# Ledger of designs, part 14: VH-VL binders against Large ribosomal subunit protein uL3c (RPL3)

Target 1, 266 residues: Large ribosomal subunit protein uL3c (RPL3), of Bigelowiella natans (Pedinomonas minutissima) (Chlorarachnion sp. (q7xyp4)
Amino acid sequence: AAAARASSSALVALPGGRMIEVPHMTKDYRDVKVCSRQRKWEIREHMRDPIKMGLMGTKAGMTTYYDDEGIAHPVTVIALEAGNVVTQVKTKETDGYDAVQLAYKETRDRTIPWPERQHLRKHGNVKAMKHLKEFKIADVSEFTPGQQLKAEELFEVGDLVDVSGTSSGKGFQGSIRRWGMKRGPMSHGSKSHRQHGSIGCSATPSRVYKGLKMAGRMGNERKTVKKLPVMMVNDEEKYIVVRGSVPGKKGTIVELRPTKIVGKHC

## First folded at step 5 (VH-VL)

Design c20 (from c01 with heavy chain D31E S57T Y102F; framework fv_zigakibart)
Fold by ESMFold2-Fast, scan of step 5:
Order: sequence, then structure tokens, then C-alpha cells
Structure c20 (fold): chain C 266 residues (1-266), chain A 120 residues (1-120), chain B 107 residues (1-107)
Amino acid sequence: as target 1 above (266 residues)
Amino acid sequence: QVQLVQSGAEVKKPGASVKVSCKASGYTFTEYYMHWVRQAPGQGLEWMGYINPSGGTTKYNEKFKGKATMTSDTSASTAYMELSSLRSDDTAVYYCARGDLFESSGFDYWGQGTTVTVSS
Amino acid sequence: DIVMTQSPSTLSASVGDRVTITCKASQSISSYVAWYQQKPGKAPKLLISAASSLQSGVPSRFSGSGSGTEFTLTISSLQPDDFATYFCQQYDESPYTFGQGTKLEIK
């Protein structure tokens, strides 16, 4: 009976209880749709863009943004907890592939196991962090162990980002799996033109390829939502706002990576 | 022999800025954090923040955020701390100090201190 | 912020005395405590880290103990060179905080 009473204010709680209000946006941050006969040229050009660096964040919550026309848009607030510090930089010459390993969510030294702590010491003398993720990128030359990544240097309002997260209920593995990486990546990761993992399973799009899931599953499932427009980037108050839903529940650790745009149909 | 040598005393007017240097020698500059600590006349020690010379990551005590800026020059093995919009209550001795973040984090070597006096 | 409270603020003692300075943290900080000595006009000198680890070059008459919220610095037999101000510091989480100091003076 009071359908409008549950108006979501632009107010969202960040980790640690701090509240922020998402400002009313007056600019049009819509995705650019290619509806020109130049689409083939733009697709060909854009397909050569290198894979760029991303960062990590924590899903803080969702709210509703109302534009100038009164249309409701779901937005997700992603908190930037202390972290996003480069640890290990891998090169094709030394490691066989280019990647930047990123540490996220600062914690007390005693919170992480000694081997994990020593890994952080060895690679840039980085303070204890709860999460460590590798980003395979085209050019690692700009990154140095111990370097702080800033959201405002990586993302601009209007950019499209892919957000990856892991479903809640994860079973914890030993440090070997997390830090050792002995097994090698279950997928190449940097291979963007690989064959479909669901060969012959086109009738069941929601099904994860059986071999891939069984080979690498750790009691959780990784999901990616692609091409989410960036609405706000605020390094001082430590958050990013994207338009749309982000994987996982509040508190989920997510990866933010610039989208590799391919052509859109009009 | 590890040594931290700071720049000389400064006398500034309210509203001015001051930049203190700390030159490190006797160790690999990027293997330790550089912390900044101040001490007002007759008072205790107050931690201002740190810089990791490897990669330049900084962390500030919230009280000094937006007022202090920490930088480093790896080629010169020198750390810097700039304090802006000086007030009389910024009068203090400013120290740089070397710290290891793990296991035995204590500030094992200190600069001699730089006296900053803000006169009104 | 974690508050570090030292006691006593001032301590008068004689050469040869055993002196004890205590430091209390407002919350548990495990063993992440350092102790410093400061003489007038000089920079602080690290004496002890990790609550009980004596720094190289520091006389063995200095010792530290404690864990959690209560920490102690002890000088087993006071020497003339030991009259100074002593500070405890926590480094379990930022901002790193110091005690207000204990001035050790000649009785």
C-alpha cells in the first residue's frame, strides 16, 4: 500500500560503518552505442587495445539513482579499503607472462600466516593484506613493487568496467594454493581469443563447463558482470560507484578491470 | 653504518610551508619504511605517517592528512616531508625514523631532528 | 586510535636501583610494543621491540615484558647514563601511538 515508502536514499554504509551519500548526477554517463557504418573500423581498432590494469574493492551495497527524467537506475557502491598495493611484478622474460600481483585490504601482521607475510615482505615490502590477486595485463613496465594504485588514475567517470567476484560460502584452502601457485593457472587467463569452454553446451548457457569447474573448483564460483558504467570515482572518500549489479553479497571482494569493448549492435 | 641526516632548522611565518629532508646512508633505501614523528616543545612523540620508498606508498595519521605530504627520491636516498599552512601549534622538532614493518617493527634509527619554529 | 598510558609520569631513583615503567594499551595489541629512550636535545633511541626483544648495542640491564594490554620496561641496576625520558609505542595498527613518557630523574 505504501509502495514508495521504501525509497532507497543515496545513502550507503561502507565497511567499518561510515555512511556516504551518492550525489545526484547531472551528466549523462551512458554507454556509447556505435550505430554508424564506421562500426567495423571502430571494432577493428578497439580489438587491438591492450588489457589494462584494474584494482580490487569491497561491495558496500546497492542503492537507486534517479536521473533527471525520473527513471530509476540501480547502482552499486564499491568501497576501496586500505590496499591496492602492487606486490609482485611478473614479466615474460622471468615468469613467462606479464602480470601485476595486487594486495588488498590491510590487516594486522598477526592476522595472516607467516609464509604469506614473508611473500609481502619479499615483493615490495608491503604491509599485511588479506587478499592477493594477479592481474594479467599487456604492459607491466609502469608498475613497481610497493606502489599504491589510485582509482582516479585508473578509471574515469563514463568508463566501462568488468567486475568479478566470488560467491559467498568459500571454503578456505591452504597457503600453497593461494600463494604457492605451484599448480599453475587452471586457465591461461591472458588468452582472450581462446576456444569456448562450453563446446557443445550451447543449449545450457547457465552451465559452467564441467571439466573447467571440476579441475579448478575450490568450493566457490567466480562470476563476472561486464561493461558496467563508472558513475563516480572518489579516492579521498575511498569508493567507486558503478551502474548495475555487482556479483556477491555485501562484503564480497571484487576485481575491477577496464572493459575490452567489442562492437555493439544498434 | 646506518645514518639519517636531516636538513637544518627553519623559522617560518603562519601560513607558510616547510619541507624537511632526510638523507639515508649505510643501507638499501628501498628495504625499509621511512616514518615521520614530531615532538612539540616539552611534549611527547606524535606519529605523522610513513612512506615506503619502494613504490612510494604513503600512509598518514588522519590528523595530518591534507597538511603533510611525504615523498622520496630513491636515486638520492632521500625522504621528504612537507608541511603546509603552518600554524603556531606546528612548532616542533620533526624526526625521520627508519622502520621495518614485520616482526620487529620499531624505529631502529632516527635522524637528528629538524626544529621548525612558527612565529606570529 | 589506540591510547598508550604510561605510569609513572615521573620517577625519582638512585644509581643501582631497579626501576620499572609500565605501559597500558586501550585495547589488545599482542606484543607489538617498542620502548625508546630520549635524552634532552637528542632523538629517541630504540631499546626494545616486540615487547621483549632487546636491540643490538643496548645494555642487558634493560628488559621488556608483557602482552595484550600491559607492558613493562625494567632497568635492573640503574646507571648514571640511564637518566632520561622513556616512551612506549604500539605498532599493531595505525596510527602508531606513543605513551606520554616517563621522566626518570635523580633522587
Scores: ipSAE 0.562, ipTM 0.774, lowest interface PAE 1.8, mean pLDDT 80

Design d01 (from z02 with heavy chain S54D G55S S57Y; framework fv_zigakibart)
Fold by ESMFold2-Fast, scan of step 5:
Structure d01 (fold): chain C 266 residues (1-266), chain A 119 residues (1-119), chain B 107 residues (1-107)
Amino acid sequence: as target 1 above (266 residues)
Amino acid sequence: QVQLVQSGAEVKKPGASVKVSCKASGYTFTDYYMHWVRQAPGQGLEWMGYINPDSGYTKYNEKFKGKATMTSDTSASTAYMELSSLRSDDTAVYYCAREDYGDYVFDYWGQGTTVTVSS
Amino acid sequence: DIVMTQSPSTLSASVGDRVTITCKASQSISSYVAWYQQKPGKAPKLLISDASSLESGVPSRFSGSGSGTEFTLTISSLQPDDFATYFCQQYDSYPYTFGQGTKLEIK
């Protein structure tokens, strides 16, 4: 009865109708042992790691896998739809801050306004994409407009990742991560209502073009779960599997970043 | 594992100053803002302000400007909050709390430091 | 300053009951509300962010709802470990402000 349940629960549908089976994993990431004194010093040093590049994906669903002891572990399958292409690279010298703008989820040309389409063509000649996200990172020198990012180059099995998404199915908004955030005498709430008022009062069409930096918050829609172990990364089948629950419904657009803080485990 | 460990209880006379410490471990200290919140006996929580340990920038609740001073020591991964010119109504439990990375809520709290001002 | 008003101040309930705590803001704060649980002699623990976003490790019996000026925290089936004081907090504008607290007691 346990084997039949395991087989059934392992199947997850990706966008486009493809089905994948999460294979049986022999390793239980919950049971990680402490390191030697030398390794602990290395881990301490890595706790000051700079902010690293991430990817965007789409929550495909959840399933379970059973370890060698027959214990069920929840896992989330994140699909990598067409996209994850670098558009604009910003530098402190030219733009006042370091960032890589990433386009995700290919869409039809006619769904993108002309100025947004021109922006994508100007910065790497990128196909029409539904989502644009700016990633503020420490070192932008290795990225160029038009570059395709690959999950296997950014993530490996056993890595810890932070997953951010919008819980109501709306796209993730703005560069809200701490590196890009500024605190001052201004109210938190002044960001979103100032931005909305500015856009709403414009004499030009009340549209915000993709690729422009739009800071703001979408109420209860933004959620981040930190330090999820990566279980699988598959660039051929276009998915990544993490251990645990990821925010949002099936179809939620998520942002995956390597965890800044290294775990205290070997 | 993230931990915030605060200094021990203090008993002070009116007019004295007190400095509360909050030692962080289990994460990169400079990556998270540190807030201070107080709770008077039997009462609710009151936000005092925050410090950005990376830049040293501080934001105070107007009520505590000139009364509280927030500092940090990155080499010790420790945040400090000093209260000057103590009055009996400063008697409270003082908490440090970490602001979550990418969210604006307090995901980890220190155990609290009781400050008693006795005349 | 934004004033956060909680009701009731004290709530008596039994294990297995469904309870609702309300928090009202003196002005619109969109969904910038967090809920915390505090047990006697302990620091507060984060339960919910952005009005309805359940924090990792918090049991699914806890849920939040609301936007604008009225927010609720619901516990669908009380467990013995849930008897505590609950606080709402707004983070729409500085200074951040908390509700007075709701003490959940055994009936």
Scores: ipSAE 0.000, ipTM 0.380, lowest interface PAE 17.8, mean pLDDT 75

Design d03 (from z02 with heavy chain S54E G55S S57W, light chain D50A E55Q; framework fv_zigakibart)
Fold by ESMFold2-Fast, scan of step 5:
Structure d03 (fold): chain C 266 residues (1-266), chain A 119 residues (1-119), chain B 107 residues (1-107)
Amino acid sequence: as target 1 above (266 residues)
Amino acid sequence: QVQLVQSGAEVKKPGASVKVSCKASGYTFTDYYMHWVRQAPGQGLEWMGYINPESGWTKYNEKFKGKATMTSDTSASTAYMELSSLRSDDTAVYYCAREDYGDYVFDYWGQGTTVTVSS
Amino acid sequence: DIVMTQSPSTLSASVGDRVTITCKASQSISSYVAWYQQKPGKAPKLLISAASSLQSGVPSRFSGSGSGTEFTLTISSLQPDDFATYFCQQYDSYPYTFGQGTKLEIK
């Protein structure tokens, strides 16, 4: 296995004062499972619907991980607040399409409208939650109303995820494609290439220059960063760490969806 | 065609140093890690470490820390491995080997450089 | 460090024979095993990656199998060109380690 550094941590604060302590552990991208070329072909033969279930989380902030070569790697900490409970399961037979509706971020009953509260009670007797999102997936047969989803059951280190969130505020805050896909951490140039090759491109399109604000379009829109490597998953401490930047400011609700890369796993 | 061409055989006295080269051609030198593996006479293969030619970063087998130094010259598409304070038990064939991007295995090897340490 | 142990250390066989070489890891390495062929005075040549994936250009008589801690290289019908030393290698974790080698020689 990859070497893990002991005895250091980073604290990341959510809006509202919750603190998350993230251990400084190195997770070498060589932990990513490698499939033989024949096995990847066999997977492709059977994978007509590659869409897998995801989760919701809250952007807690960014921190730094040091690999076993002492190089700093920027990572985003995504908190898993109380939630990620299946509510409604839709099927092609009953609803015309397959999807799993997921509730996230527990709240007090009085803070949500009566119809939403009744919907949660009807579909799995789920506690009041602030956010409901529908995940269109290939196989809904594994999910039931009221089921608690666990990050460690859905994701593992080395998985690629697409992270979607909503930017907020006034002014233009968008991506400008000035450079192609950017490389990952510099200590291992070929690891960036492995990310691009075996686990997909983990670099995001160039963003607006740091600190630059442009007048214009309101920032209230869904943005997605694709192919971010999962660095850590911790169900007990309720967080996921991904490498790179995630859309939105601290406190942004994000959707984590497995990247649609055929053959990334055996 | 991918080729890794190493420098010629060396005979050194104990306490000397030796620098072995590995010139790459037929691919983008900075896109692949370069590893070094040695083989003592009649013995098996021993991994020494690698260099990332793009960054210059290295990872060494603990056994070779302070003994081996790996460097690269991007403009010449050449990797180097220097051994210091040579001892008789450093007598071996030294190979450079390219790591495959998708499978992390050594898909191309240099022909080897024989280093003989004798007094 | 992960220790890779090959058996046998020497194997005598005749052209046309089916031969098997085994490689055992001191701990589970999933399928992260490569097999190399080395002829006297030459560099090793990659035969198989990920325990069972045949390298392009390698004859189909070579095959690999196994997972976890026990791996096997098989040559289904030995040819004169196959008399060489074979090494397994784990690439699950650093330092990368090789088996001690199996010398395949003529009876």
Scores: ipSAE 0.000, ipTM 0.383, lowest interface PAE 16.6, mean pLDDT 75

Design d07 (from z02 with heavy chain D100Y Y101W V105Y, light chain D50A E55Q; framework fv_zigakibart)
Fold by ESMFold2-Fast, scan of step 5:
Structure d07 (fold): chain C 266 residues (1-266), chain A 119 residues (1-119), chain B 107 residues (1-107)
Amino acid sequence: as target 1 above (266 residues)
Amino acid sequence: QVQLVQSGAEVKKPGASVKVSCKASGYTFTDYYMHWVRQAPGQGLEWMGYINPSGGSTKYNEKFKGKATMTSDTSASTAYMELSSLRSDDTAVYYCAREYWGDYYFDYWGQGTTVTVSS
Amino acid sequence: DIVMTQSPSTLSASVGDRVTITCKASQSISSYVAWYQQKPGKAPKLLISAASSLQSGVPSRFSGSGSGTEFTLTISSLQPDDFATYFCQQYDSYPYTFGQGTKLEIK
């Protein structure tokens, strides 16, 4: 929602092949108020900076932003693919801690294991998604299973975010890790999902072969880049722009969490 | 015996808004997505979007973003679709349709609500 | 957007005839196609899902086939109750799109 007057633009390809135009921003974000150590400590004691909700996204690409002094700054465009829907809400009363589980990147029901499909059905009737991540936050009372989260409601230009991603290869992030198959051999077979529009589906995959898409993590390392300024947030065109680089190559799934700022802003 | 019952015909002036309702019965309302589809006179069917009655999440056809608003009332088992800034080319029959769980086609349809925009 | 093109736009036939309606997608949609029947003044009724799955309560004279980009709806022996407009729909990707419709009328 914070698009400044554009003096130039950059085109970035999003997953799925669509292009978006990211305008050149002329605002200088280095004009940050400098606080003394004592003032930062006073702010920390007074400030209630609860851990806030975040989102997931997909690294779309990088471009260069030039500030008013002509200094080049790398910026990363993060696409918001179909998803960012609340699934399970955990509370201190029921689960011992507050957290919101978020589903990201819609996929066909056939592409995820039955236990994950049932988990999504049970918690908000959410469509099949490739990625599930839990966000531990201070207050979950505003979140409901099935709720769509909007980037413009969670982030504003100038916010600092921590961006986490996995590098060094491709990994499956879903029910195999959290809800994996713990069943013995099936004795009564699978119920048909082929009645109306479920052709080729089976309730439970019986085997994963070496030639099929592998699930799991082979040499994957999770990395976090902290305190990246948010430059743009656009729910209409489904992207967010941050200043700096984020982990991974184009197509990497990333988690955007608000930075818990302790005494760095006045 | 799944049934979707829609509100009655509406006649509106250009620039007005209209809100169409779709009352569901015969199943658990929050277990299925509700879609909206319109059919203009002499034209085919056009998908507008959907709402998940569990939690209220929506997805709109780009053509209807900012024009249509979908909501639901779980206690009344009723879905709503509101169109703003009506134009003569919004004259159509508006249908609600239930999405089959797990494969996304429309297994049940409401009877339709005719919206006429007079100029 | 995926464009669904039906042919023919109008089909004249007699009771007892075998009729075939074709639906083509502008890109591959696997088997994510549904067929609906619509009678004048009525809502569409689901006939076939997933290109070939006959819905409960729909007469066995209706059948669907196809995958990828070309799909067909066949009525093996046309009955008086079958004169209606037929629509194909893809549900592979958003936005969901429909064919223009095929009006089946009495010859």
Scores: ipSAE 0.595, ipTM 0.803, lowest interface PAE 1.6, mean pLDDT 81

Design d09 (from z02 with light chain D50A E55Q S93E; framework fv_zigakibart)
Fold by ESMFold2-Fast, scan of step 5:
Structure d09 (fold): chain C 266 residues (1-266), chain A 119 residues (1-119), chain B 107 residues (1-107)
Amino acid sequence: as target 1 above (266 residues)
Amino acid sequence: QVQLVQSGAEVKKPGASVKVSCKASGYTFTDYYMHWVRQAPGQGLEWMGYINPSGGSTKYNEKFKGKATMTSDTSASTAYMELSSLRSDDTAVYYCAREDYGDYVFDYWGQGTTVTVSS
Amino acid sequence: DIVMTQSPSTLSASVGDRVTITCKASQSISSYVAWYQQKPGKAPKLLISAASSLQSGVPSRFSGSGSGTEFTLTISSLQPDDFATYFCQQYDEYPYTFGQGTKLEIK
């Protein structure tokens, strides 16, 4: 245990009346960063509870914002199509974790598979929606199945959001995922026990299947842009504007999540 | 049997507010959307909006935004529609109507509430 | 908004007649049309959904047809209880809109 120049001491009473002498610490010890129990607890608590509820939107397009200094900033307009309705609320008590499932982009019943329609019916009597996403959040108690989320209640101008792009190629991705690894492009193999060593599978994978696998992987690969400032929120006209570019082309379904607030390091 | 029973007729002065109730029975209240439709004397039907009693989400016809407020009380199985700042052209019969889940049509209607706005 | 236009506005007919009411949408609405019957002083009653699906308890003399922009309601053999006002309604897009109504009256 190190101590620099001692100039005085303090006496501290212990339970039972015993006294101990604590040496006076010099200026040199103030240059060493120390984390108190309270500061360590604060850092831990901030890390445990960083995530708030988000919502979904559709990339509508990009434009330019000019600040007071005349500097051009790209901005993305995200449309809020019919949806952003809470479906299933999961709790640690019933499901082992806390999450809010959100439905987005209302559609006609006949465009949605029967099991998905039954799921929406069971959880909040929600109209048929094209997209379902689960948001794992710290506090699910403020959400109820069937509740409409409002952008102005979740986001304010100046907030930082993380935007994740979700490709709309679910059917295409399903096709590649189902057969690309096992059966190649051959769809006439559902009841076959053929190894994926038939024509094309024993060829160099990087040459024959790498491109196809990359295309499917790119469609399944979520791209997230973090810490985008919110420039405008308009529930009446159904849009949010963020500063910066978001993943994907016009029409891409995006997830907007409040930026994770991390604890300060000691 | 499914029944929707609405509150009685109201006579209001211009500038007043009116709150119409619609009590549902014979089904699970939270399983069906409730819509509001009005009909001015001698005129056609006009859709005002809906409420999902599960979670309370609403959708309004643009014409009624800021004018109509839809709420529901799930414990009482009752939907409400409040109109503020009444004008003479708000004189109409106001209907609640249940939306069929299998098809988005109005399968059951309340008997109607006549609201008369007169000086 | 989708505009629903009914014709005729008034139709005079006799018991036993075959009558047809037409409803036109300002844009394609697939089959998302409902037909309602309204008697004086009463709430509307659903007759037909999805352009052609007859509701349970509605007499088989009522039928609906059409898709896209033109729809028809037909009563094959008019009965005394059928004299009423009939409305078409689209439910393809919000706001939901109704036709102006067709009053069916005794000739």
Scores: ipSAE 0.414, ipTM 0.698, lowest interface PAE 2.5, mean pLDDT 78

Design d10 (from z02 with heavy chain Y50W; framework fv_zigakibart)
Fold by ESMFold2-Fast, scan of step 5:
Structure d10 (fold): chain C 266 residues (1-266), chain A 119 residues (1-119), chain B 107 residues (1-107)
Amino acid sequence: as target 1 above (266 residues)
Amino acid sequence: QVQLVQSGAEVKKPGASVKVSCKASGYTFTDYYMHWVRQAPGQGLEWMGWINPSGGSTKYNEKFKGKATMTSDTSASTAYMELSSLRSDDTAVYYCAREDYGDYVFDYWGQGTTVTVSS
Amino acid sequence: DIVMTQSPSTLSASVGDRVTITCKASQSISSYVAWYQQKPGKAPKLLISDASSLESGVPSRFSGSGSGTEFTLTISSLQPDDFATYFCQQYDSYPYTFGQGTKLEIK
């Protein structure tokens, strides 16, 4: 905090001919805090609303959470299945914008098409994953292809998150039915059982990535619930708890993004 | 040619820690997962976990969580497995093994590192 | 965990014999089975992947078959170098698990 120093007092003529004595001021007499030019610049930069990294999860269900004071909070439990691994890191220089692609929910290799598998291999040598989503963020320098993101490193109790649901209920239901005997993450499959999609106009990594995004939107209603408080984060048991309702039914794949908050404090 | 060379035999006392290394050569280290598998004397093979040298992500067999730590050094093309709080039943030959991409089988193995835990 | 059970635990055979080792999974694992050969004091060597795919450099006398819960490794005409311990391994789900091994010894 900076304090201004004032000039000594003098007799001053005001418009209309009245003369008054202006008292001289010192730091002990006048405690006026003035932001430095540097601090004002920092506040303006903060107002640009830096976007932080998020995670993906699976809606597990709703329950009640009791805080330290015994107060009940209706909450949604979001499971963190095997995944949340960085794949492609996009930079403004190379791609025109900063973003981190995140792969979620490890699956058997043969359940995803060959071009999708090649994309995951090229970007971080990532295991076969069922879902791939892009997170546009302000600073991608902390992220490396193949890196495992941990919920406890990204979120803490009291944070506000925006939760988006973008999954088809029928698609998820079919996946559960196919692997009904398996509880939890599934290993990727053998090369002999790898899925090979139809030959298109060139199965490039970007083409495959666009296909995944389009499939996620087809027949789905995108819903986002904003500013949900984080009640619990447990990376060991692989879940995060938010206060309130999350879009979709049990089993819906969701995206958790930190809520944007702009500070103006000096 | 692909080669995985492990560190030499270790003799440790109960409660100690041991760190086994596995130096890879003949391929791009970050393109393949590295697994660790142990074999107790006269027993079968037991999968411990894997590390992705690209980005350092790991997966452990639940039995070894909190006991084994896998790391890698990309600049040295070396994978590490550290065991803490050693007990006599940790006496085994420890292998590193490379995973064939997309087929999850172990196509190349290190020669093995014998770890003996005795009082 | 998926339990892999091999039979027999020990098998005695002569050079030139046809040998079959079986591996049973406690639940369906499709074709996600690998077979390894291990000689005393040496690391295992991959023989077969995806239940039936022969690894490059492995003699054609080795073959694998099966799907679901029952798998077999066959050596059509046993050679002296084939006396070793054989392990099956599933990689369908975590944790990956191995059979207890089958020791193939000279009759």
Scores: ipSAE 0.631, ipTM 0.833, lowest interface PAE 1.6, mean pLDDT 78

Design d12 (framework fv_zigakibart)
Fold by ESMFold2-Fast, scan of step 5:
Structure d12 (fold): chain C 266 residues (1-266), chain A 120 residues (1-120), chain B 107 residues (1-107)
Amino acid sequence: as target 1 above (266 residues)
Amino acid sequence: QVQLVQSGAEVKKPGASVKVSCKASGYTFTDYYMHWVRQAPGQGLEWMGYINPSGGSTKYNEKFKGKATMTSDTSASTAYMELSSLRSDDTAVYYCAREDYEGDYVFDYWGQGTTVTVSS
Amino acid sequence: DIVMTQSPSTLSASVGDRVTITCKASQSISSYVAWYQQKPGKAPKLLISAASSLQSGVPSRFSGSGSGTEFTLTISSLQPDDFATYFCQQYDSYPYTFGQGTKLEIK
């Protein structure tokens, strides 16, 4: 019952209330692997660093681990909520550029506009998701619409990732939370979930979009933190741990992209 | 004309694995999610998970993670469910069921069921 | 997990009777409830979705009602073909869960 409280590991809550244990780490993870001048030249001359696929996650929380020297290192736990499913795959031949569109954070059909729902059905028959993000990558041939991406297949401990996100200002959050309240009195019975689900049922998609944009006074700033070492990857428990802090507060949606830095290839 | 036809009954020893098939016909296989549900003798229905035949993404009931594996073959319009490390309490009828997305997300068509008996 | 509790576990009735089966969810599931009929040795058959939406081809004597945590399946005038086991199922959240079933028997 109290054994987890006496542990040398830290507990972090994932969205939905599930807890994970971040184990005590003694290994010292350097910021960037150092390459010799000649090796850097050879990498630049012989190999262009290909742009690799990333994924999306939700900032769950932060903790601290201490290395063998007693130095404190902040780590961030990023939850992998239901999602990270490939939707549209774009190719240079048909679309003029290579990209993989990724859907993240499953939601009910009623919470997204009809055109967005049809887009997900057309591209891989994907369930309704709150977030869609396009990843421009070098090789799209191994991705298919409807495919589930697995963090352990994309990332390994020691990889460097760039994490991007936006702040979720309180005014924006308040407006979103009150969204469904105005629909409640109008519906009853077996269809209540569909009629109560969203104020967007009565508004045009552009009006809803403009309203949300107007409400988000501090949520429009995108910030990227670069070259964060991956500390843990766990597909079973659905999380990734990175060394350092990532943009935004707990609950911020983030995108993880492999770092394009040459030093990674030493 | 929609049909889901499952493979025949299996008798297995404890520790063995079993792979049940579900062949779909009468519709576009990749347009509908396929779920697996089991029913132990004289008991209720238990949801195991689903597979999206488009792209092969899966979701498992936590109870079956690491024990059940769902796959599909789009060219054969067939879904598969493999159950490993069989125990006597895995004795059940296993059903595949199609998820209806046009009306509501419920199981509109079911396979006939595959009886799996685990006996030493 | 959302627990679905059906009552009664068994129900004895005669042809022409009106019967009701209740299904209770351990938390609010809006109207995301389906009802299935299962005859011995057969797969379940979908009767009702979204708590009250009758499936095409299902006789009009079947009806469903309820929202939130309490749901009811009603058969207004029992026919011989209706003696079977009935299951409710929630599809509000994963994992999907079923009630334990109600066996409808000839009185």
Scores: ipSAE 0.589, ipTM 0.815, lowest interface PAE 1.8, mean pLDDT 80

